# Miniprotein binders against q9bqp7: the designs that were tried, part 80

Target 1, 240 residues: q9bqp7
Amino acid sequence: VPQNWFPIFNPERSDKPNASDPSVPLKIPLQRNVIPSVTRVLQQTMTKQQVFLLERWKQRMILELGEDGFKEYTSNVFLQGKRFHEALESILSPQETLKERDENLLKSGYIESVQHILKDVSGVRALESAVQHETLNYIGLLDCVAEYQGKLCVIDWKTSEKPKPFIQSTFDNPLQVVAYMGAMNHDTNYSFQVQCGLIVVAYKDGSPAHPHFMDAELCSQYWTKWLLRLEEYTEKKKNQ

## First folded at step 6 (miniprotein)

Design x18
Fold by ESMFold2-Fast, scan of step 6:
Structure x18 (fold): chain B 240 residues (1-240), chain A 88 residues (1-88)
Amino acid sequence: as target 1 above (240 residues)
Amino acid sequence: SPERLEEIIRKLEEAVKLFEEGKIEEALDILWEVLEELLELIEETGDPELYEILLRVFLALDLIDEGRPEEAIRILEEAIRRLEELIE
């Protein structure tokens, strides 16, 4: 799918909300159906490098922890990530709309890790919200849309045990962000335009999170790569 | 295929130069291309030395993420030397 047939930005939209002054962030529920999700497309089109690293990591962990220990470890990692996202949603939501306050979650190392990022986040417009690209026929659940340092961004919160100071080491995270962005910009449930992305990698030990800001040009470059992954996914489905 | 090995060597040499110049993100883009090409060659040849070289490139990526570029450069220079030995 050529990028010039399916642009990431919608020329009919603006990042100014008009007279609509929404006071509560949008939270459109994700409807499961046959339309592929961003995560499904990316998982089915992993690069050889990604497959190799995943298999080596899995084998090392199984060797160290045993089969049951590996399952417990991965379940705990998943649970910690889920709780981190829930804590961030709570922190960024007005107390009138979401009053869940868990002091233990607020004191986690991951939350400590992102404190300096959160100081620069404001104007939240969407949280844990579903997006669908009407023409390209894919769906996703984005974490957050808010202003970061004054720029409206699709923000994706990630946890990592190893440092990720460079965007190149975040694998498919930039593709995930621009896929959500392109979908939101063409989804009738939303009226605004997002042109920037932000990947925030948080650390369990509380060391400062690494923000990976993606300007409009970088988003356009990753959008082209996302369209190629989407094409690869579509071709694999036709041949199966 | 000596031509493909020579291409990988050129890319690794470019990546080392970029790391030395502090152009880390450009160098990382090249290293990911090298990893893809090495994996393709390993699938075609089954050469265990290519597998060892692949592991060194992955180690260099980890070292860069850990803020240890001088050690990463050393490991990449070892990978280059090993590739050159396969040509000869």
Scores: ipSAE 0.405, ipTM 0.778, lowest interface PAE 2.8, mean pLDDT 87
Fold by OpenDDE base, second read of step 7:
Structure x18 (fold): chain B 240 residues (1-240), chain A 88 residues (1-88)
Amino acid sequence: as target 1 above (240 residues)
Amino acid sequence: SPERLEEIIRKLEEAVKLFEEGKIEEALDILWEVLEELLELIEETGDPELYEILLRVFLALDLIDEGRPEEAIRILEEAIRRLEELIE
């Protein structure tokens, strides 16, 4: 049980999304402060088992590709992910603000993969927007806040070369999503509340993406786990 | 912490011996213990050399899984040498 419990949902905010579609999605810039990011917290609090699995995978890849090959592979994966997020931001942004869509960004297997998900996405409230939890002292940059099948969600877009049909296969991604939710729900820059999360795993080959929907109950469960990770991080930093 | 490093060296030497004796499962168990101890030390010290040693131990594990135990042993012996240099 977390020592410093804090609710994921803000009782002072309305559970009903304001029916008015915002004309322009929010894009709050991330300020580089002494405040840790969600990503940093998660990376620094990985279990020994998680580290073992990742390092074993890394070594296997190095054996197969060589050291230089692995570096190139990692760089390419990162670049593909970045381009994918840029393409999504372009797609989800209002047409009036669309700079000349680089048509080349839209021609990817990942974009093809998520087409069926995008059909169910509407009412975009935020894109690539910073969130800060003032009480718990962490920050993050969320990908998207929108309605998915009529439910307002924090949406996190992920790229994978391997199928991830189960939410358990998405590693710490559920923790990231709920961390963003909790921060948003208590960030004064936002006037609305989110109760659901969505992880979308896009595939390079264009096969249909897997949506992992997180209802309020599941989000609450992962929120507890997130709080524990945050406490662990805080304690680790005090001892350094 | 020279004492902790010496213990890790001892375990690695034991693992190598067990491999030579054909006791692969027991050797693997010891290697996993070594990895845990190395991770703890890396977290405490931030020593990049320990990280390199960790990576070599992982590589040895993969080589064993691939049926290349002789190469794995060579890598482990190199890891031991590097650890000894840290104690000096």
Scores: ipSAE 0.016, ipTM 0.271, lowest interface PAE 6.8, mean pLDDT 86

Design x19
Fold by ESMFold2-Fast, scan of step 6:
Order: structure tokens, then sequence, then C-alpha cells
Structure x19 (fold): chain B 240 residues (1-240), chain A 88 residues (1-88)
């Protein structure tokens, strides 16, 4: 049962690079086990508003496309997102051979969408890397840890069909980012401190992506909300 | 229930004022609180008018995301009037 006093930041860590930091971004593989993932916790504790919106959207889409058409549509959206993440990992890794370039035609608009954001990204320290909070017992797979406009951030890349110019419209994305941040800051596989987050919403038509920067204070506010969701998850698992 | 409806009205009025002042993110935080409270009341009462008001608040959120705050304010003002009628 998490408590509200568990800190997101680790005072023993710095966000500055040091001589022992690897020159190649970390990519620790995710080990599946009985410990819940950030995604599972959030999916099992959706707010009433989120459940209502999801159900209304599903009913409208099924009415328009049919059951099989809806499944095909959602699979395609998922694959586009996956291809987008693969392309970003390739672009941000200097040692990458770019093997995936052959398949990235459908996501060209998304890559165009984020170009102005990528110009401000440097000092990549982790890509598609597993994190575990050793005391709160949850795991996750984060997209990227890098400097954005000079500040070390957990960066989460999102695709959307509709505009998301406000962080409030990104639903659980801020909770996902701070959950990864808190885990990384307390994971012995990492030695640095992250205090900022960045959610980047990319658009298929190449319209400029919306960056949602989260400073340390905002991250602390969302961390409190994440702890409540984690507690709710734990309570639900205990009650069958 | 009447006291809870009055609280929702106060929050919607505050959100309208914040939108008029261009404080979009603060107003959005309040609208998401209103949506949660409306859903709780709908679960307790089954009132179809509360459901219609809920849909208006969601529509206002979509309008804000589309860059149409003036239309969102009008929709929220309609929601306020409908809630006031329920208190009567």
Amino acid sequence: as target 1 above (240 residues)
Amino acid sequence: SPERLEEIIRKLEEAVKLFEEGKIEEALDILWEVLEELLELIEETGDPELYEILLRVFYALDLIDEGRPEEAIRILEEAIRRLEELIE
C-alpha cells in the first residue's frame, strides 16, 4: 500500500552527466513477472470519465465499422504507434543501422510532426528501457530519457488523430511519465536523477506536435495522483 | 443532492470565468472535476437530465481542444442553466 510520503526524486542522484555515464544509451530489457506494469495499473484503475469516453467511442466506431472493422482499425492505430516509436529509437541512437527505414512509409507524417521537437533533444541516456521501483513494486518500459531544451526529461511519444494542445487532454499520460520517473530514480540499474517530463503528441498529417513539458513541481503533483492509482490497484487485487 | 448541484454550478461558473480570462488549463482542471462529480450523481440518481448535462461538458472539452473557447463557454452556460432548473 503506497503512502503519500514516498518521494519521486532521489536526493543521492544528480541530473548532470558524469564520467561513469555510458556513451551509448541504456536499453535494459523488460522482464515480465508478477510485478504490475505502469500500463496495467492505469488500465485497471481508469477514472469514471475515462471509462465513459472509451465506451462511447467504442460504440460509435463499432456502429460505423462493424466489430471486425473496429478491430482492424484499432490494430492499425496500434501498429502506426509502434512504427513511430521504432523510428524515433532509430533516429535518436547514433549506433543504429536504420534497419526499419524500409517500413516507415505510413508514419512519415508523424516523423514530420516531431521535427521541431527533435531539434531540441540531445544527450540521450536511455531508449526503450525497463525501469522498476524496488520499494513500490511496479515496473515499466519508458520511451526515452534525454535533455529537452537543456533539461533531463523522461520523454513519452504519443500519436493522436485529434488535437491535444493541453496537458489535461492527454488523460493518464502525465501519470505514466511520473511513474517511470519515480521508478528510474530508485532503480539501481540507473545512476542519474530525472526531475522533468515531456509528453509529445504527434499528428499523422504532419501538423506540428504539441509538447507538454512537466517541471519538477508539476511532476510532484502528478506523482501524488499516481500513488493513489497504485493504491487503488493494490486494493482491487486484494479484493479478488 | 441540492447542495452538490449548487457546488457543481459554482465550479462551472468558475470555469467559465477562467475561460473568459484565457486561463484555459485552470478551467480544464475544474471541468474534469465537474465530470467526475456528474458521473457520481448519475450513478446515484439515474437522472437523464444529468446525463444530458454531462454530454454538454464533454462537448465543451472537445471545443476547447479545437480552439473554440467562445462556443465552449456558451455550452457551459447552457449546462449551468439546466442544473439551476433541477434545483427548483
Scores: ipSAE 0.277, ipTM 0.707, lowest interface PAE 3.7, mean pLDDT 85
Fold by OpenDDE base, second read of step 7:
Structure x19 (fold): chain B 240 residues (1-240), chain A 88 residues (1-88)
Amino acid sequence: as target 1 above (240 residues)
Amino acid sequence: SPERLEEIIRKLEEAVKLFEEGKIEEALDILWEVLEELLELIEETGDPELYEILLRVFYALDLIDEGRPEEAIRILEEAIRRLEELIE
């Protein structure tokens, strides 16, 4: 049980966004400060075993692809991930804010993969927007807040490639999502609350993306785990 | 050894420079080398500070994957500062 328990949900907030111009998603810039990001907290609380597994994964990839092949693979993953997020932001942005859609960004297997998910996404409230939890003292940049199948969710978009997915993206993703939820629900820049999370895994070959829906109960469970990770991080920093 | 740490610092500085020049592939290659060298040092020394630095480098890699190279650079610069403190 976390020593410093804090609720994921804010009882003072409603699920309905205030009727300000619902047409434009929020995009709050991430401020440079000494406050740790969600990703930083998660990474710095990785176990030695997790680090070891990552290294082992790398070595296996090098054995499979060769050194040059692995370098190319890593570069490609980076580029594809970036382009995918840019394309999604473009797709989910209102038409009035659409910078010239680079049509080339929309022609990817990943975009094809998520098409069936996008059909169920509506009511976009935030895109690439910073969240801060003032009490728990962490920040993050969330990908998307929107309704998925009529439920308001923090949506996190992930890419998966062959031959193997990155280990970094698989285990702590639910923690990242609930961390963003908890921060948003208590961030004064937001007038609404989220109760659900959604992790979408897009595939390079265009096969249907896999949605991982997190209901309020599941989010609460992962929130407890997140708080424990945050406490561990805080304790480590005090000892430095 | 201070010499090994200095080499890691040099590599990180080079990676930052390469990122600033838009040479992402070359920068990533160097970061992976840094990770390997840090892992070896951690195995040899058991130094928890080196482990924290390793995690920062991993964080930088994640930020790069997320298309946030500017933030990645900041994290790498912090890692460099921490390594410098270990040499002092």
Scores: ipSAE 0.018, ipTM 0.314, lowest interface PAE 7.1, mean pLDDT 85

Design x2
Fold by ESMFold2-Fast, scan of step 6:
Structure x2 (fold): chain B 240 residues (1-240), chain A 88 residues (1-88)
Amino acid sequence: as target 1 above (240 residues)
Amino acid sequence: SPERLEEIIRKLEEAVKLFEEGKIEEAIDILWEVLEELLELIEETGDPELYEILLRVFEALDLIDEGRPEEAIRILEEAIRRLEELIE
């Protein structure tokens, strides 16, 4: 096996707070360019199992709802996810930050679903912030970087209609989280190191969200898989 | 190939044992390996019976997510029997 030339963790960085760290969470805007995003890489390199499931689900939904019904359903799912992320960013932002808040968004079932997770979240360092891996040449927009139960994590908020009590049922979500983590750890706009991930799957009916904590070892395992997906994407791009 | 079907059967039997032992995450990992191998065989053979077995394995994964491992195990045992019949 060749040496790990592209490590997920940066040996020159610490996960400990610095006195110089900003008190307001970072929010670096995502700039569109020719550099591929994490989501594009994952979408263009889906496994044959994932492609099969997606095609079968789409076919069944169209048969049940019709073409127009399917379009309306997917639009509603997207809008609910967007509102959920907006509510979370509002909740986790500092009180002194001037932000418009919708009381109805703060009372949604998804927000009720994550209350037990939010109690363990503190020390927010980044919200809806762009990351770029300068060496591996990919970009992303992460949801949140904060301490979860005392450990600094890249936190990704997900909504689901079906229960997802096991991390394996979240498909590419672990890859997305470690891709953001590796990018942030090697992005000059950030000075700290993240070694853990957290995927939180929230439910519309307010049933308790499922947290999937990823320690440093698990993150390293998923990082290896992300590097393979990135390599596959690069090869496909080269052969166009 | 009988040898490839036997390997898939062995993995399904291992997954059932792991579910019975409460090692759910390990069992799920093995089922995803089974799904990959079944899809490869379907691409090579076009066998509709393998396609039906594939769908049953996906159903077992859904049942596990729903907290219904006993029903998932029954479906996996059915899949094992169907694969054994293909070898015969």
Scores: ipSAE 0.396, ipTM 0.772, lowest interface PAE 3.0, mean pLDDT 87
Fold by OpenDDE base, second read of step 7:
Structure x2 (fold): chain B 240 residues (1-240), chain A 88 residues (1-88)
Amino acid sequence: as target 1 above (240 residues)
Amino acid sequence: SPERLEEIIRKLEEAVKLFEEGKIEEAIDILWEVLEELLELIEETGDPELYEILLRVFEALDLIDEGRPEEAIRILEEAIRRLEELIE
């Protein structure tokens, strides 16, 4: 049990978006400060086992591709991910419907992969927007807040070359999502609350993406795990 | 050390059972626990056989992600047999 319990949901916020919510998705810029990001917290609190697994994966990839090949692979994966997120932002942004969409960005296997998910996405509230949890002292940049099948979710878009049909295969992504949810729910820049999360794993070959829906109960379970990781991070920093 | 191996075997058997019951997500969780325990033992013993078993468990997880759970079960059963041989 976390020593410093804090709720994921804010009882002072209504689940109903105020009718005054702007038609334009929020895009709050991430400010660089001394506050750790969600990603940093997760990276610094990986178990020895997780670190070992990642290192072994890296070594295997280097053995297969060579050092230069692995660098190129990593760069390409990063670039593909970036382009995918840019394309999604363009698709989900109402303002960019008027701009000449770079047709090349839209012609990706990843975009094809998520088409069936996008059909169920509506009511976009935020895109590439910063969140800050003032009490727990962490920040993050969330991909999207929108309704998925009528439920308001923090949506996290992931790219993969391998199938990930189970949420357990998404590593620390569920923790990332709930961290963003908790921060947003207590960030004064947002007037609404989210109770659900969604991890979408898009595939390079255009095969149907896997949606991993997280209901309020599952989010609460992962929130407890997130709090423990945050405490571990805090303790680690005190001892440095 | 034998007791730790027996616990790993128990968990693998449980994972296999869960797969047979269609509880794939729960089985995956147990397999991750097994991987952690195997890693600890490998760090302590440096046993190359345990490392090979670890790789096989990873392969099983990959197969599950690929939608090939039956093949994953076969690999896990083989891993169990190999671990039993280490205890004997």
Scores: ipSAE 0.018, ipTM 0.389, lowest interface PAE 5.7, mean pLDDT 87

Design x20
Fold by ESMFold2-Fast, scan of step 6:
Structure x20 (fold): chain B 240 residues (1-240), chain A 88 residues (1-88)
Amino acid sequence: as target 1 above (240 residues)
Amino acid sequence: SPERLEEIIRKLEEAVKLFEEGKIEEALDILWEVLEELLELIEETGDPELYEILLRVFWALDLIDEGRPEEAIRILEEAIRRLEELIE
């Protein structure tokens, strides 16, 4: 049990659209400051299983590709993920842009992978938007808030080279989603409530993406685990 | 330490049962607990056989992700037998 428990949902907020809601998706810029990001907290509090797998993968890749080859591979993976996110933001934005950039991004295997998911996404309310939890003191940049199969979700787009058909194999992705959700639900820049999450794992070869829907109960369970990771992070920082 | 190995064996047996019943996500939750306990035990003992058992559990996770549950079950049963041999 976390020492400083705080609720993920805000009972004073509704998930229903109202007249005061913006007509276009929100895109709050991320302000640079000393407040830790969700990704920083998770990276500094990795589980023993995660550390073991990361070290084993790194050793194997360096052995195969060499130091320089590994660096290039890692840079390419990062660039592919960035392009995937840019393409999705463009596709989901109400602004139509028929630039060569958009055409080239649409040819990605990752974009092909998510087509069947995108047909069930509507009512986009936020894209590449900053969230801050003022009470718990963390920030994040979420990918998307939209309705998936009629339910308002924090949606996180992921790329993977290996299949991830079960949420248990997505490591910290559920924690990342609920951290963003809890922050948004208590962030004064937003007026609505999100109670569901969706992790979409896309594949480079265009094979169908795996959606991992998280209902309110599952989000609450992962929220408790996120609070423990945040507590671990703050205690480690205090001891420095 | 035998009590800790017996607990890990019980969890692996429960996971196998859940996989056979098609309760994949519940079984996966248990396997991740087993991996944490095995890693802690390896840090304490340095036993190379525990490391080999750990690798089998990770292999079973990969097999499940690839849609190969019957093979995953066989690998987990092998891990159980290896743990039983370490007890006595």
Scores: ipSAE 0.316, ipTM 0.732, lowest interface PAE 3.4, mean pLDDT 87
Fold by OpenDDE base, second read of step 7:
Structure x20 (fold): chain B 240 residues (1-240), chain A 88 residues (1-88)
Amino acid sequence: as target 1 above (240 residues)
Amino acid sequence: SPERLEEIIRKLEEAVKLFEEGKIEEALDILWEVLEELLELIEETGDPELYEILLRVFWALDLIDEGRPEEAIRILEEAIRRLEELIE
């Protein structure tokens, strides 16, 4: 049990979006400050064994692809990830948003992959928006808050390639999602709360994306794990 | 070894510059080299601060993969600062 327990859900907030909620998704900028990000907390609480495994993965990839091939692969992963997120933001943004849709960004296997998921996505509340948990003292940038199959979710979009990079396939993705949920639910910039999470894994070949839905119960379980990671991070920093 | 740390700093600075110039491939290549060098140093020294720096580089790579290169650069700059403090 975490020493510094804090609820993931805010009892003072309604699960129902207020009718007064703006039609335009929130996009709160991430402020540059000394507050650790969710990603930082998760990365700095990785075990030495996990780091070692990542290095082994790299070496294996180099053996398979060669040095030049690995460089190309890494570059492609970067580019594809960037384009995918940009495309999704464009797709999920209201037409009234000043962001011109680049049609070229929409022509990707990843976008094709998520089409069946996008059909079930509605009521977009936030896109690429910063969240801050003032009490627990961490920040993050979430991809999307929207309704998935009628349930308001924090949605995290991931890309997958063969072979899958270790960093992208970490078991910490659920922790990231609930961290964002907990922060948003207690961030004064948001008038609503979320009770569900969704991790969507998009595939390069356009095969149907895999949705990982997290209900309130599962989110609560991962929230406990997140709090433990946060405590570990905090203790580590205190001892530095 | 201060010399090894200085070399790592140099590489990170170069990577940041390359990112700013839009040379993503070259920048990523250097970051992977930095990771290898840091891992070797960690194995030799067991220095927990080097491990923290390593994790920051990994964090930067993750951010790059997520299409957030500006944030990645910020993290790399922090990594550089921490390395400089180790040399002092």
Scores: ipSAE 0.021, ipTM 0.322, lowest interface PAE 6.8, mean pLDDT 85

Design x21
Fold by ESMFold2-Fast, scan of step 6:
Structure x21 (fold): chain B 240 residues (1-240), chain A 88 residues (1-88)
Amino acid sequence: as target 1 above (240 residues)
Amino acid sequence: SPERLEEIIRKLEEAVKLFEEGKIEEALDILWEVLEELLELIEETGDPELYEILLRVFFALDLIDEGRPEEAIRILEEAIRRLEELIE
């Protein structure tokens, strides 16, 4: 029961700005080694229900699009997600030239979808930045750390064309957010503390994005579930 | 709308009572009704606070599956409190 030994929040850190913090958002590159990533841990410890639902969705899509059509669809979804993240990094970056570089990206339906959320985002401290939990030995690449409606949050941007598989995957999205949060709070490359999470689901047709705010108590609850998934991953790797 | 939130609160309170009495199966039936009603409201309103409440109900279901009904009850009581705040 390792959950009793590893807190998500660091009691010696504050979410208030530190005078030593850089004036530009941090962007620490992800360096690969044998340490597992958050996404790898979650992928390797999916529940039987999650696996079943994912296979069901896959078979339905193949029936509708064909094998080649399904591959093209998933590649396009991945590319659109990547471009959405690039656009958000550009918008939230203080560099004007990045915002000018791709007007088509900045005018996409997904970007229209998040406009009302972006109005409430300020105080960006990290963008596309690597985190590592120094004692639990896992790594991740978080999208954004910024204030949302005055609260410092780990923000995860998601794209969705159809909400059915996303609703089920929402359970893993909170785990991903708290895993990044716990890692950042114990990563020596960072000096501040994050206690809240935000998952933003953007829509291709420009419909208003849905924000899923996670307060400190909810983050603590999902942290317990993340520790169980991490332990399960470690046990499965040992029994390989 | 307030009447729908009040009905969901009533069902969650009944589920908590059933869990406290060890009537797990009956309580689970009610929680699945609550999940369906919350999903309908979320589709209708897009309210992000309803998503937070939905996640808490799902977490409570996971706790029940793990044999931790006392913790599940606490999580459901948090969900009830948040729903009550939405009515104000």
Scores: ipSAE 0.000, ipTM 0.153, lowest interface PAE 14.1, mean pLDDT 79

Design x22
Fold by ESMFold2-Fast, scan of step 6:
Structure x22 (fold): chain B 240 residues (1-240), chain A 88 residues (1-88)
Amino acid sequence: as target 1 above (240 residues)
Amino acid sequence: SPERLEEIIRKLEEAVKLFEEGKIEEALDILWEVLEELLELIEETGDPELYEILLRVFEALLLIDEGRPEEAIRILEEAIRRLEELIE
């Protein structure tokens, strides 16, 4: 449907483990570039309704919490999310070294929430690693690539602090996952094929995290939607 | 959950009644509660129809801000019908 349509999966790559695969998870740093990031593309292609909903939510929260309270709330949500990702990277690294403060973060409700998911995660191949789609010209920083219940997945970790403020972040998360997947499958820094996605929503109170598994068919459906968003972004840049 | 959708429908029906009575502030309070509940359901289900219904409820809220309550009521009645179809 898009003029620059491209397949999500790479027919030149195998789903099977390769002996040349590194024993330590890949962590390719994301370099600042003119090439747009997945998050940039998604942020720039929000509908007018989505933008207005976000703005009205901000106004409502400011009315309830005050200006300082809203700032503190959003800052705290951001910090908790960052710490959660740092803790998960530490847990999933084969040769992790825990500092005392990191050990305290590992005892958070969010980490407690994901314990049952982590038991099914193995064969970690990439952590906090940069991906680039060489043909479609976009980049991203994915959270994790690992086997979940025996299937190689792009895994995205999400925190939930009720009430959740951002529907766009939750709704676009499947698009983010497949964008990373397609980029990795066509990035020369990686040799393997990923066909599945997993979105894990962790809860602050320690309630069991909810896994949203995306099989190859579902990933293909969201890939089509991602290509439409990427085309829209490209058109907006041309007309700017 | 049919029970949660039925609750949202009842709240939207109450909001329509309040708008018809000119009780704008009370009706808006209910609409914001509906938006929050729809957001929670979208997070739980990923249902694109719920997202479209949320956008329609939000459009009604914008129309109220513009002093166009008759158009807002029509959109809310459409949202009620769409939610009823989801229960079926």
Scores: ipSAE 0.007, ipTM 0.179, lowest interface PAE 9.6, mean pLDDT 79

Design x23
Fold by ESMFold2-Fast, scan of step 6:
Structure x23 (fold): chain B 240 residues (1-240), chain A 88 residues (1-88)
Amino acid sequence: as target 1 above (240 residues)
Amino acid sequence: SPERLEEIIRKLEEAVKLFEEGKIEEALDILWEVLEELLELIEETGDPELYEILLRVFEALYLIDEGRPEEAIRILEEAIRRLEELIE
């Protein structure tokens, strides 16, 4: 049970469109501060099991690829993820024209993988946008807020390689999504309420992406776990 | 998800067999694959029982490292039984 419980949803907000809402998706820049980011909190509070599995995966990859090969592989995975997010932002932004580099990525397996998910995405309200929880004092940069199958969601885009799936604290993804959701719901830069999450895992080989929808109840369950991780982070910082 | 649980069960059964045959490194490779698949399922389902099963498989790995394969096998057999209960 977290000591500093706070609700994920804001009862004074609605998920319905408002006439005063901007016509283009919000993109608030992330301002670096002493306030910790969601990713920082999660990285500093990884469980012993997560640390062990990540380290063993790393050692197995080094054995297979060599030290330099592993560094190149990890760098390429990072760059592919970055390009995938850039391509999605371009696709979902109504005023952007694609560059040649982004157009080449649109032919990649990752973009092919998410085509069936994108058909159900509309009403984009935020893209690559900063959030801050004013009471709990954390910040984050979310990928996307849009309607998925008619429900307003915080959407997180993930890439995965087959047949060797990359393990990188993957089960923290629901915590990341709800952390962004709670922050946005209490951030004065936003006026709407998000109650649902969506994690989309796209595959390099073009296999259909797996959507992991999180309804309000599931989001509330993961929110409690996020509050425990935030509490652990705060205690570790105090004893630094 | 029942099909994926069945796949994990089959891999654990193979790992137990390999440990019984003294093929420790081959069995360990399969256990690491099982841990990775369990993490993926936990992400998808949020099932606390899958997390507890992951912890038990993790314990079995340490028992192998400590030279206690008989105890590790017993824990893996428990994990198999618990996964089978999730299917039913």
Scores: ipSAE 0.006, ipTM 0.231, lowest interface PAE 9.7, mean pLDDT 80

